# Ledger of designs, part 4: VHH binders against Formin-like protein 12 (FH12)

Target 1, 299 residues: Formin-like protein 12 (FH12), of Arabidopsis thaliana (Mouse-ear cress) (q9c7s1)
Amino acid sequence: MASNCEKMLSKIKIPLPDMLNAVLDLDSSAVIIDQIKNLIKICWSKEEMDRLRNSAGGDKEVLGKCEEIFGELMMVPRIEPKLRVFAFKVEYPSRVSDLKMWMHTIIAATKEITGSVKLFRIMQTSLTMQVLRGSNVECGLDSLVKLCDNVYLMHDFCKLLDFGNDLVHLEAASRIELETITNKMQELFDIEEEVNDEFLASENDGANFVGYRNVVHDFLCTIDGDKQLLNILYAEVGGLVNSYIAEYPSGVRFKEATNILTRFVETFYKSREEIERQAEAEKEILEKRKMNIKQNGNL
Below, E stands for the ipSAE of ESMFold2; O stands for the ipSAE of OpenDDE; V2 stands for 0.75 times the mean of E and O plus 0.25 times the DockQ between their complexes.

## First folded at step 1 (VHH)

Design b24 (framework vhh_8h5u_2)
Fold by ESMFold2-Fast, scan of step 1:
Structure b24 (fold): chain B 299 residues (1-299), chain A 124 residues (1-124)
Amino acid sequence: as target 1 above (299 residues)
Amino acid sequence: EVQVVESGGGLVQPGGSLRLSCAASGSIFSDYSIAMGWYRQAPGNQHERVAIITSGGSTNYPDSVKGRFTISRDNAKNTGYLQMNSLKSEDTAVYYCAAESYDWLGYSTEYDYWGQGTQVTVSS
């Protein structure tokens, strides 16, 4: 069965030469990216097509169409690397934007945490209360974990303390894995090397590919500039995170700290909402009693 | 099991508008590693992407819908939307919402969650 090739063939709607021209121009606006991804998958299916051809047990018409397309693709030197470069260029701006957003979020949240006098006081008060109650706690973060399990103590905290707007990026930062940022930075370096390798190899493709080399070089210049900016942000993330966690017992990870803080803030505000509802209900009862007294007293 | 559910499809005349909604469970769209996409499949055709939005708000559209469709998401509410304006008969398809984790080439690596689809019919 040529099922993989057959499925990929049905997704090719624009003439192949038009797609290849757009790929060689690195014109990310000219073609549907899913069609380019399907062509990459067809390139991966070369060994499967060879096996199916030799077995003579598949759909001969579908297999013939796959081989026709493959023949056209193979007329372009290193077509798979060229398709990958194009796919990378299409996805590139959004991935860089996301990576910058994630790092800025971590930076903002870490600065908010370390700069919050209110949070510092809350953690100190919580730690003191837990120690006085006989709890075995190592730091303020540990005390907040225990506080979340005690509804009465949390209610007492909510009445006296507030974060204001100190921790606006905390929830967002708690959803970001530092390892994901590190992995995405490493992948960017690896893919830049793929683009550079293709650029260098393309020198041997002939005069018809001079235009292609020029647009690939322009793209590499863009990547290099963005990489320099991303490295500056990444260094700042690392510096701030390491400085923050160094203030806690060995073994406390950034994600653990931000998860604990996020859980505490969520529980804190839910408890405050309940306290406010109870206060409002008590006010309603008192007001109704006052009205009933007035009505019964003919006032 | 994590799920996404589409709604908002229907019959509309050419030039009309529809707003599709995607409701997700388990904080899928609150996860900053997860992109949200809208895909469609017309009778006799393969699935095609019509919109994507990343956690940072970056969007991408194919030329066939660019300027007519707008994708958005509310991470706190775990919902996504597709606003479709100036609808054409060629937009007739079943529309699917997907939550996807992508590598630098835009291939899904983990957390692919697809809905059952919502039918959009543009006809006079």
Scores: ipSAE 0.125, ipTM 0.504, lowest interface PAE 4.4, mean pLDDT 78

Design h01 (framework vhh_7d4b_2; at its last look DockQ between E and O 0.01; V2 from the best seeds 0.00; counts 0 for: pae O 17.1 > 2, unsure alone 62.8 < 65, off the site)
Fold by ESMFold2, look of step 2:
Structure h01 (fold): chain B 299 residues (1-299), chain A 127 residues (1-127)
Amino acid sequence: as target 1 above (299 residues)
Amino acid sequence: QVQLVESGGGVVQPGRSLRLSCAASGFTFSSYAMGWYRQAPGKQRELVASISGSGGSTNYADSVKGRFTISRDNSKNTMYLQMNSLKPEDTAVYYCARDLSPEEYWELLQSGEFDYWGQGTQVTVSS
């Protein structure tokens, strides 16, 4: 137990009063987020502090540091909620940016997939050819799975077109879990409620916390505006994804369909590269053969 | 101009036989592998049998192997399917089609004049 406290204490490099002032001012520019997260982990109850005192033995320096930190933390009413509000404010811009980026990527990819005439025609051609050749395919996506496994037929298909800029968000979208978006949205709402609860509770903390309350209020206004935007994006994601997967058998999920398409595009361009490499190698052999025939014919 | 016309379908009892014909025109028949396909109500179209351009190679779906025989007469531009020992599960509309390369099919899609499948001929096996 004392070793865990010692490790956490050694990670706190900024004077504790400076960290607490940064938390109360909600000023992320003055404080390292990892330092505050370490401080959150050290927010001990009186019972936990008493257990530390009993376990530390004769190591007065470790115990003295722990008591100093605990005493300073306990001077602040509801310090753990206040530290969590600070951590949330520090992480907030990146959380919102990530959610926006993920949802925009899904939206863009889905619009590209459903709007690509080239992809539609490739899928229809593949489906028809595989039926003609005795394959039991269920849909265009299923035919692409089987096409990826048939290198000779894929070679014929990769000559038909170049997708160009039709599917530029496809690979990025294939890396995104829709459940992750849902979970991160819920986390954002849960933390917003925690921030609001602390704002209300801090009414009775006194004059030293009026500045804190003003900054938290402004932060809540910012969150409310972004929440409205995020909800609109989330609804659009849901509608586009549902429309996209409705074109396929009922068992096909967004991630499965998107992964099939990503694998197909990757295999498609790998096949193009192989054809070009083989053509270059054959041209080199032919040039060497022509040179040898020319020299031998002269002899 | 390309035309494939199926005929010879009908209603028969289980265990009986039918012979389907596919009359081809508008292309060099002997240059193309050909196939018989079927589609039962509410099911996907499936390959039943195929035959090379020369007639030297044939292929059959497992469900019909030993019962059906595909053949062609290149002098008459006609392909046949002899269906023996018919079962109720053979009930379907039967189509003939020529095998196309991906390039040929792609060109048909681009033209917007895609008529790859004909009307077919109904085969009904019931007691």
Scores: ipSAE 0.158, ipTM 0.594, lowest interface PAE 5.0, mean pLDDT 81
Fold by ESMFold2-Fast, scan of step 1:
Structure h01 (fold): chain B 299 residues (1-299), chain A 127 residues (1-127)
Amino acid sequence: as target 1 above (299 residues)
Amino acid sequence: QVQLVESGGGVVQPGRSLRLSCAASGFTFSSYAMGWYRQAPGKQRELVASISGSGGSTNYADSVKGRFTISRDNSKNTMYLQMNSLKPEDTAVYYCARDLSPEEYWELLQSGEFDYWGQGTQVTVSS
């Protein structure tokens, strides 16, 4: 509690009444989100303030200011839900942007993987090479795992194939957990329900809150439009992921497949760099040996 | 016409040495990496050793490192496998093979045709 008040007092640039006016106007440009989150924590902390009053020495001035803040907050009907709605509006654009980015990245990567004739040929070359060399490999993707686990096998493979990486969304997609998208979608819609509940409850706040109710309603209309787009993208992701799983009956999940492919691309280029570095080192050693022969020989 | 002919196999006692030869014809020998494979009774075929077209780089199976040496003479279109300190576990038919290009691997997968192995040479290590 005292730490939350101290954080708010140290970081705020405007007085509490001005901050509350910004909250009721849903003016997301007027205040810093950390200040609002600290106020929310203060709303939960009556018993902690009571405890601190009875125990702490030297904190009396800070505790007194926290109590003043709490008192001011409690003068606003359902202030904690109103602060949550404001926090949601401040964070809303980035939440929607992140979800759109993640889903578009998964869609792009999946289309790159399934549509790549180059990747298909790479996997076939890897599989055939390993089968010809006596390996028990069941599919192309499994062959890439085996290449990554064997430095010598990968070095041999690098000499056979020149591969330019056209899988531009693969690395970004490998960093995205599908469950995270599902969880963030659920969080967004749970928050929408909370905003709607506050909108309905505010009907009884009186004439002084008509302006507040109108800006909350405008925000809900914005959320509804974005929700429709996000649901379309989410359905597309699900459809593409299911199609990908059907093509790889080895039971490899989408995230495992993208991780395998990312590791393959990274290991392939690392191996090529190592081969080139070793070739340069061998040239240097040979040149030094030629120099030593000249130094020791009588021409 | 690509032809690979292995020779040099035989029956030897443990601890002795053999040198296998692979005579190649019908392709530009120095342009292709080559290898030795073996197949023991009841087991799958495995890579023993490989060598680049120039002879500048070699690779060995862990089971033969320090005992076997692969080499080639591009002037004679011949590849060799020097096998030292032979063990009963080395008993197998040894095959000479030319590594395929990515295009040749793709063509093989599409056609189903497989004719890149030699006839093989039997190596038996017995007491």
Scores: ipSAE 0.000, ipTM 0.163, lowest interface PAE 13.0, mean pLDDT 76
Fold by OpenDDE, look of step 2:
Structure h01 (fold): chain B 299 residues (1-299), chain A 127 residues (1-127)
Amino acid sequence: as target 1 above (299 residues)
Amino acid sequence: QVQLVESGGGVVQPGRSLRLSCAASGFTFSSYAMGWYRQAPGKQRELVASISGSGGSTNYADSVKGRFTISRDNSKNTMYLQMNSLKPEDTAVYYCARDLSPEEYWELLQSGEFDYWGQGTQVTVSS
């Protein structure tokens, strides 16, 4: 297996000194993230460094280049943490954006679900109808599950009630796990601590790193601000989700509820389409009959 | 003990302005992001605006963007909500809230809402 160093060399598009300068400036515009990741891998592997030192059988040119790379990296105090900070900065906007998007999606979906008068009526009507038919349905969601499993019942139901596209964010929300949000939030906290540790450690790196420290400090401030805002947003998510779950019998998880609802909506629309197709077919038959009667002079 | 006390609510005509205040005590105010929520009758609580601990970053609900301004004075441990061009749809009880700690995330998911909230202040917009 080609050493991480060899792999990196094959992908190097910019000189190492320029890359290191970009890292120290936290300038993401000048460097490809994959190159940074490769450098991080090189730093992680003490074994790789030893292998590079002891590898008598490799291409001398490649070994020389690897040694050069290693030498340059070692000139930078705590190069690995700095590379990690840089990598995080590059990915930071997307991570924050994803968190915001996920939480907003859940918020929107929850509001749609709880605010949907139509959905409420559907659940109540379904529950009532099934109870009257002798089914052991305990709640609205349970009723929907049973409704989805019975095509005939669904068809009858669709004939009685209209349901609009009021749940725009439901499907998207059903794909989001709250635990993922929590974990990603925690990761943000953890990485922030790492960045902070590097910042503190860099105090003694010398005059050449004052600019670096300033940039890292600014980045920390940005992270702190965003994190706090995300916390508020998360609080809203938690409040809404918990309120929603509290309205249903004990034991139903949010994801389960959203899945049930998603399935119901899909099944409902399919059923409705089928009914409409049948109705149209009947209409066509009737029209053809009428035309035939007229043509045959029976009217 | 963490305390949040809202003030500045009232009854106003559409198009008018109100300024809400939230006085905070019992914690390091500048270390926490703060937010305003509102709850209208028959509706769920919704975020109106939020502000970072330093005040350098703000976020607004789409429904209030351009009309409301959230701010804070950390020297006074007070957060503000300037509400301009008020609409009947803005009628609600307005609450100030504090940021969550990392440890509270899990607790929130397991035990429900445990945020620090004020008692709320009524805002009524009517002709």
Scores: ipSAE 0.000, ipTM 0.163, lowest interface PAE 17.1, mean pLDDT 81
ESMFold2 (binder alone), look of step 2: mean pLDDT 79; pTM 0.808

Design h02 (framework vhh_7d4b_2)
Fold by ESMFold2-Fast, scan of step 1:
Structure h02 (fold): chain B 299 residues (1-299), chain A 126 residues (1-126)
Amino acid sequence: as target 1 above (299 residues)
Amino acid sequence: QVQLVESGGGVVQPGRSLRLSCAASGFTFSDYYMGWYRQAPGKQRELVASISSSGGSTNYADSVKGRFTISRDNSKNTMYLQMNSLKPEDTAVYYCAAGTPEELWEYLESGRYDYWGQGTQVTVSS
């Protein structure tokens, strides 16, 4: 285990005392996350940790580099929880940024969909056209599915109506799973609880850790503030998604609806491009034929 | 012309109650999310409570949950914070803030809103 541990530690570029100081200061700029994750994995080797602890009173000259490093780690109370808190702080800005980006994208896309006069016209025209042709179609989304499944029906539709895409965020939103947002919000709350547990436990660490406690507390205040703002954003997502879905038959999911719309937009423009290409080719042929007739003479 | 005016602060004994008010003018109050922040001497500003534009959704800091109640009256362009079971740890300057969901995206990292009040002092001592 010592040889394997030493190979892992050789990949760490910063001296251990500097790393421990960064961890206790929660200085996320000083250490790369992979280095901290490697130390956490080393801490999970409980058998080796216990062996080093039992050997701490023995002949230290017999201990290898890894055993000396484990000995230094063990001098810090609750080192593994402290490393996890530090890892959370390093990854924290990215986690919050991703959540904000995903939720903002869903909000923007949903507002674009519900506010689009162009999309409303598309759905209304699609329904009217298909009903007049004898199709049994009940709602706008169902009519768009049928258009996408029939190339000839889509080509006929493209001749009746033009559509300029104003659904800027639709494609990005269609790639987002609402369940992922929910799960990532829960992960953030679970991590906050872990940080709070370490904060409470650290009151027994002694006078040398008062500075550490203050930095952890400041971080918890930051998390709590961000959490409240994320909850506002999450509530807005929930409200908009539920309002949008309520307009469709029971069981239609947000991703299902956005996927249908995304497929429609893509298929509509491909069909329209093909129609325009065919029309231009026919125009060129007709023009060449008219020139040929005039060249041969109308006598 | 945008203005937020806090009122209702004061000195109270632990366990007592206090009600803060934030009067808004110069913007369409009913379109904005509203929040209460507080700042103790030597500490960073923290979010205490927030309320959606309709009042249908509220959020609270863990330290005040169950003790504080945020509410709003869109007809009066006013937001309130009912503070019950006050503790010495609640001593701070309380600030009123406003923002839209989109604007909260832009400055979520800074923990700041687009409109700030002047603040009202709350002191819990015996």
Scores: ipSAE 0.000, ipTM 0.291, lowest interface PAE 12.4, mean pLDDT 76

Design h03 (framework vhh_7d4b_2)
Fold by ESMFold2-Fast, scan of step 1:
Structure h03 (fold): chain B 299 residues (1-299), chain A 127 residues (1-127)
Amino acid sequence: as target 1 above (299 residues)
Amino acid sequence: QVQLVESGGGVVQPGRSLRLSCAASGSIFSIYAMGWYRQAPGKQRELVASITWSGGSTNYADSVKGRFTISRDNSKNTMYLQMNSLKPEDTAVYYCAKDYSSEELFNYLTSGDFDYWGQGTQVTVSS
């Protein structure tokens, strides 16, 4: 136990009493999260915690430094849940920020897609061109897939019209999994439940923990407020995504549609660049031929 | 997510007692001020009693002061209304609800996955 505990504790640079005070004050600015996670791992060792509990009233003089530190941790009621609440608070702002960013990105991209007259024209032109060429295409979205799979069709398509990219959030949105948003929302609710459980349990901790209960209550109020705002945002995501997908054949997923559009945009601009390079190369050949004619004509 | 389930209602003679319970599912019950509301036929819902999140402060409608006692057990996510010396005028459907400081936010959330009102429990005081 001493060797493994000593290795874990060597990563703790802040004195244990100062760290415990920061945890009980819920002061997320005072401690490095990795140090708290190391203490949580130590607390998860039921056998070590049971041994320390049995030793706390016994031969303290024969215990190693690590056992004395574990004994000190055991003096704090429900130290493991308190450490987890602290870890949640440290990581909480980034969790909320990420959820807001992902959901705003999906909202922005979906509004850009559904509001794009340019994209509508692209899909209609693509579908019409391919039908006229005898291709069996199911819809505009399917026609974009077939353009991406055939360089010659894409080059011909690029000659028919240009596309100025107004879908500025599309690529970012294509990297976001809706399931990840759902899972991270659920994690936030699980965090709230665990913080609430610790808040209720801490009622029996005594007078020294009144300040702790007050800061935990403040954190719960913050979570509740954020949850209400995130639920409004999540509902908007769901409504917009469902409206967008309803425009396509049954069974098309949001991820599939955004991936097709992202691939189309990338392939279209690559093909446009290739056409421009070809035009430049032809211009250079013509310039060189004109120069050679002028040079040889003056002989 | 929060759901509220009321129980304990029934038919009782004037002067008798009933105890209503409100069981909440969901982790945030303990941080809300909670209340008991009632609605008699043809009347608007009225607040009967409320209790702060800590249980340290209670408020009662004048018509029930001295007769009704509100309490909560946050460890069980349950709120209670002890109704003594019941009168025919107490006949109503009794609802438990949590408080929201923003009416617009409350109305938005009640259209979704969160039920801020229970189904109610009928209390009938009849001779």
Scores: ipSAE 0.000, ipTM 0.123, lowest interface PAE 21.5, mean pLDDT 74

Design h04 (framework vhh_7d4b_2)
Fold by ESMFold2-Fast, scan of step 1:
Structure h04 (fold): chain B 299 residues (1-299), chain A 126 residues (1-126)
Amino acid sequence: as target 1 above (299 residues)
Amino acid sequence: QVQLVESGGGVVQPGRSLRLSCAASGFTFDDYAMGWYRQAPGKQRELVASISYSGGSTNYADSVKGRFTISRDNSKNTMYLQMNSLKPEDTAVYYCAAPSEEDLYWLIQEGHYDYWGQGTQVTVSS
């Protein structure tokens, strides 16, 4: 445990007093997150080292060095909660950014799918084509699965229809699990609770911690604002996803639907790209022929 | 260019009402959530109300729940804040906030880059 404490300390590159000053200022630019996590681990190791110190087999010299470090850390009231608050602030912007990106992607993709008149017509055309071929298809989405399995039909289909870039967020949305969004939202609220607990506990830390309390309060205000916005986005995602699922009577789940559509879009545009490349090759051949005729005619 | 123009602020007596408007241009208004912030003398800026892109979801600060109503008219690219039963504690500069080009949804945080209106003063005095 003492050896483990020494190993963790060797990974910390800035002086401990400078690091503690950064923590109390909530200055995320001054310290690498890994260094703060190492200090938290040292705090967790205190109990284990206290048990080893009371053991007859403990290495008193090595434990003494670790206790010097604990002495420095414990001069700060509730240093472990303060280190966790600092770690939360460092990682907080990324957590919020990820949630916003995931929810925006779901909202945008759902809006694109339900709002695309071209996609609706494509599904109707695909359904009609499959039914005429004697295929037993239950809905437009099912017909797209079968269309993807027939390269000739897809090649003919995609040269007559072009729905453009209407579904720009679809592929990204198909990779997102809704439960991940829910879990990350709960994680953010748990962080707020822990930061608030530390803010309340810090009331009696003394005059030297007034600045610390002010920056923690600022962080709490930021969290409250983000929480209100994220709740609005989360409710919108829920409403849109439920509305989308309700329109598919076969009970196709949102992720399954977005996966089918993603495969269709990918196959459709790959086929269109092939057709465009063929058309360009034909044009090049024609222009090359015209140039040869001009050269021969001028001789 | 994103532009936000607020209007409707003024001086009123306690218990009366004001309606704030925010006219937005320079972005796809229909696709983004928006909000109203305020900053009272000697206090930090706080989110008062927010609204989803469709208007289907709204959220309010505890201090204004039941008194304020946020709404939007996507056909006019305009967001509103109806403020009823005004109290002296509501005295603040009110700001319309919109998402930045670099962030699809706006946030209040140190160093964050967002589009804000010029602000409109609301004073509730007896």
Scores: ipSAE 0.000, ipTM 0.200, lowest interface PAE 17.5, mean pLDDT 73

Design h05 (framework vhh_7d4b_2)
Fold by ESMFold2-Fast, scan of step 1:
Structure h05 (fold): chain B 299 residues (1-299), chain A 129 residues (1-129)
Amino acid sequence: as target 1 above (299 residues)
Amino acid sequence: QVQLVESGGGVVQPGRSLRLSCAASGRTFSSYDMGWYRQAPGKQRELVASISSGGSYTNYADSVKGRFTISRDNSKNTMYLQMNSLKPEDTAVYYCARSGSLEEFLQWAESHPEYFDYWGQGTQVTVSS
């Protein structure tokens, strides 16, 4: 039966003094995030430590090491907030990179969809074909849904035109939730507020923490600059999504539309492959028949 | 150089109205989505409202819905924010901003990390008794 403290000790890969130096320098290159999260858990495990201390039958050597580590941590003013700031710093580049990637993907996919002459022609051809064949279809997107639901209709459609997929960001965009972008943007705002609160509180730590305050301030400046750029990208996403909604029938949301289009692209190429496979099979049958006729004629 | 210049800020009593204007120099205004952001003392900038390049589509923060109206006049290269039923919580510096492509932002960030061309200088709005 391992305690949370024992599990933490088994996961520490560098000495605690080196960890604390990295934390106070905000040196994200020196430490793995899991090590910092384990130290934060140690700060949260005070009640467990108190319980282990009150147990006469506990492993006194392991308890002594946990107590020593906890004591060293508590020598640093507001160590838990400082560890949290360091965790934010370590995870920060990935957080910003993900937001830029998601927003870029939505922007690129939206521009591809609204700018695609090929897609416009596909929707027009699909709608026209189905209306002429007596199908009850409401719009271009509805016609694509009906193609996906009917293999024979899709096969007929595939014979009318070729489609080179120029919607290269569509599949990736269909996997992105717009609400996730909004939530992750809000998380950056919350992170900056926490970092700023720790920066202000650190003024009371004394002269020994001037270096720490300077590196925290540098981090805040980085966050502020990135937030300005991300807010502009976020506004572009909002504007493009709204423009997209207006171009497409009311009631079809951006996420649903990208799902319909993704399904159409996947189903179209799958149907094209199946048609080609069947054509090759028929060609082989015809060649075998020709060979059999020749053999019979030569006999 | 593209410049964004905000105007129309001031000091007003709660319940009153203000209209902010953002004038853009250059020939690219009609190609960009635009937005209004605000920053209260000691707080981060937040998106207040945005408007598409053609003016047909708008977004609003929940805190301002039904009170604020964003609009634009591409013939005048100007964007507006009509602010009605102002509250003390609306007190902030209001900034005009334009959207750009990710490529433009990355190129700008690589060459000028200290300079932000896509924002105006801001206009102060104070709502107090």
Scores: ipSAE 0.000, ipTM 0.083, lowest interface PAE 22.7, mean pLDDT 74

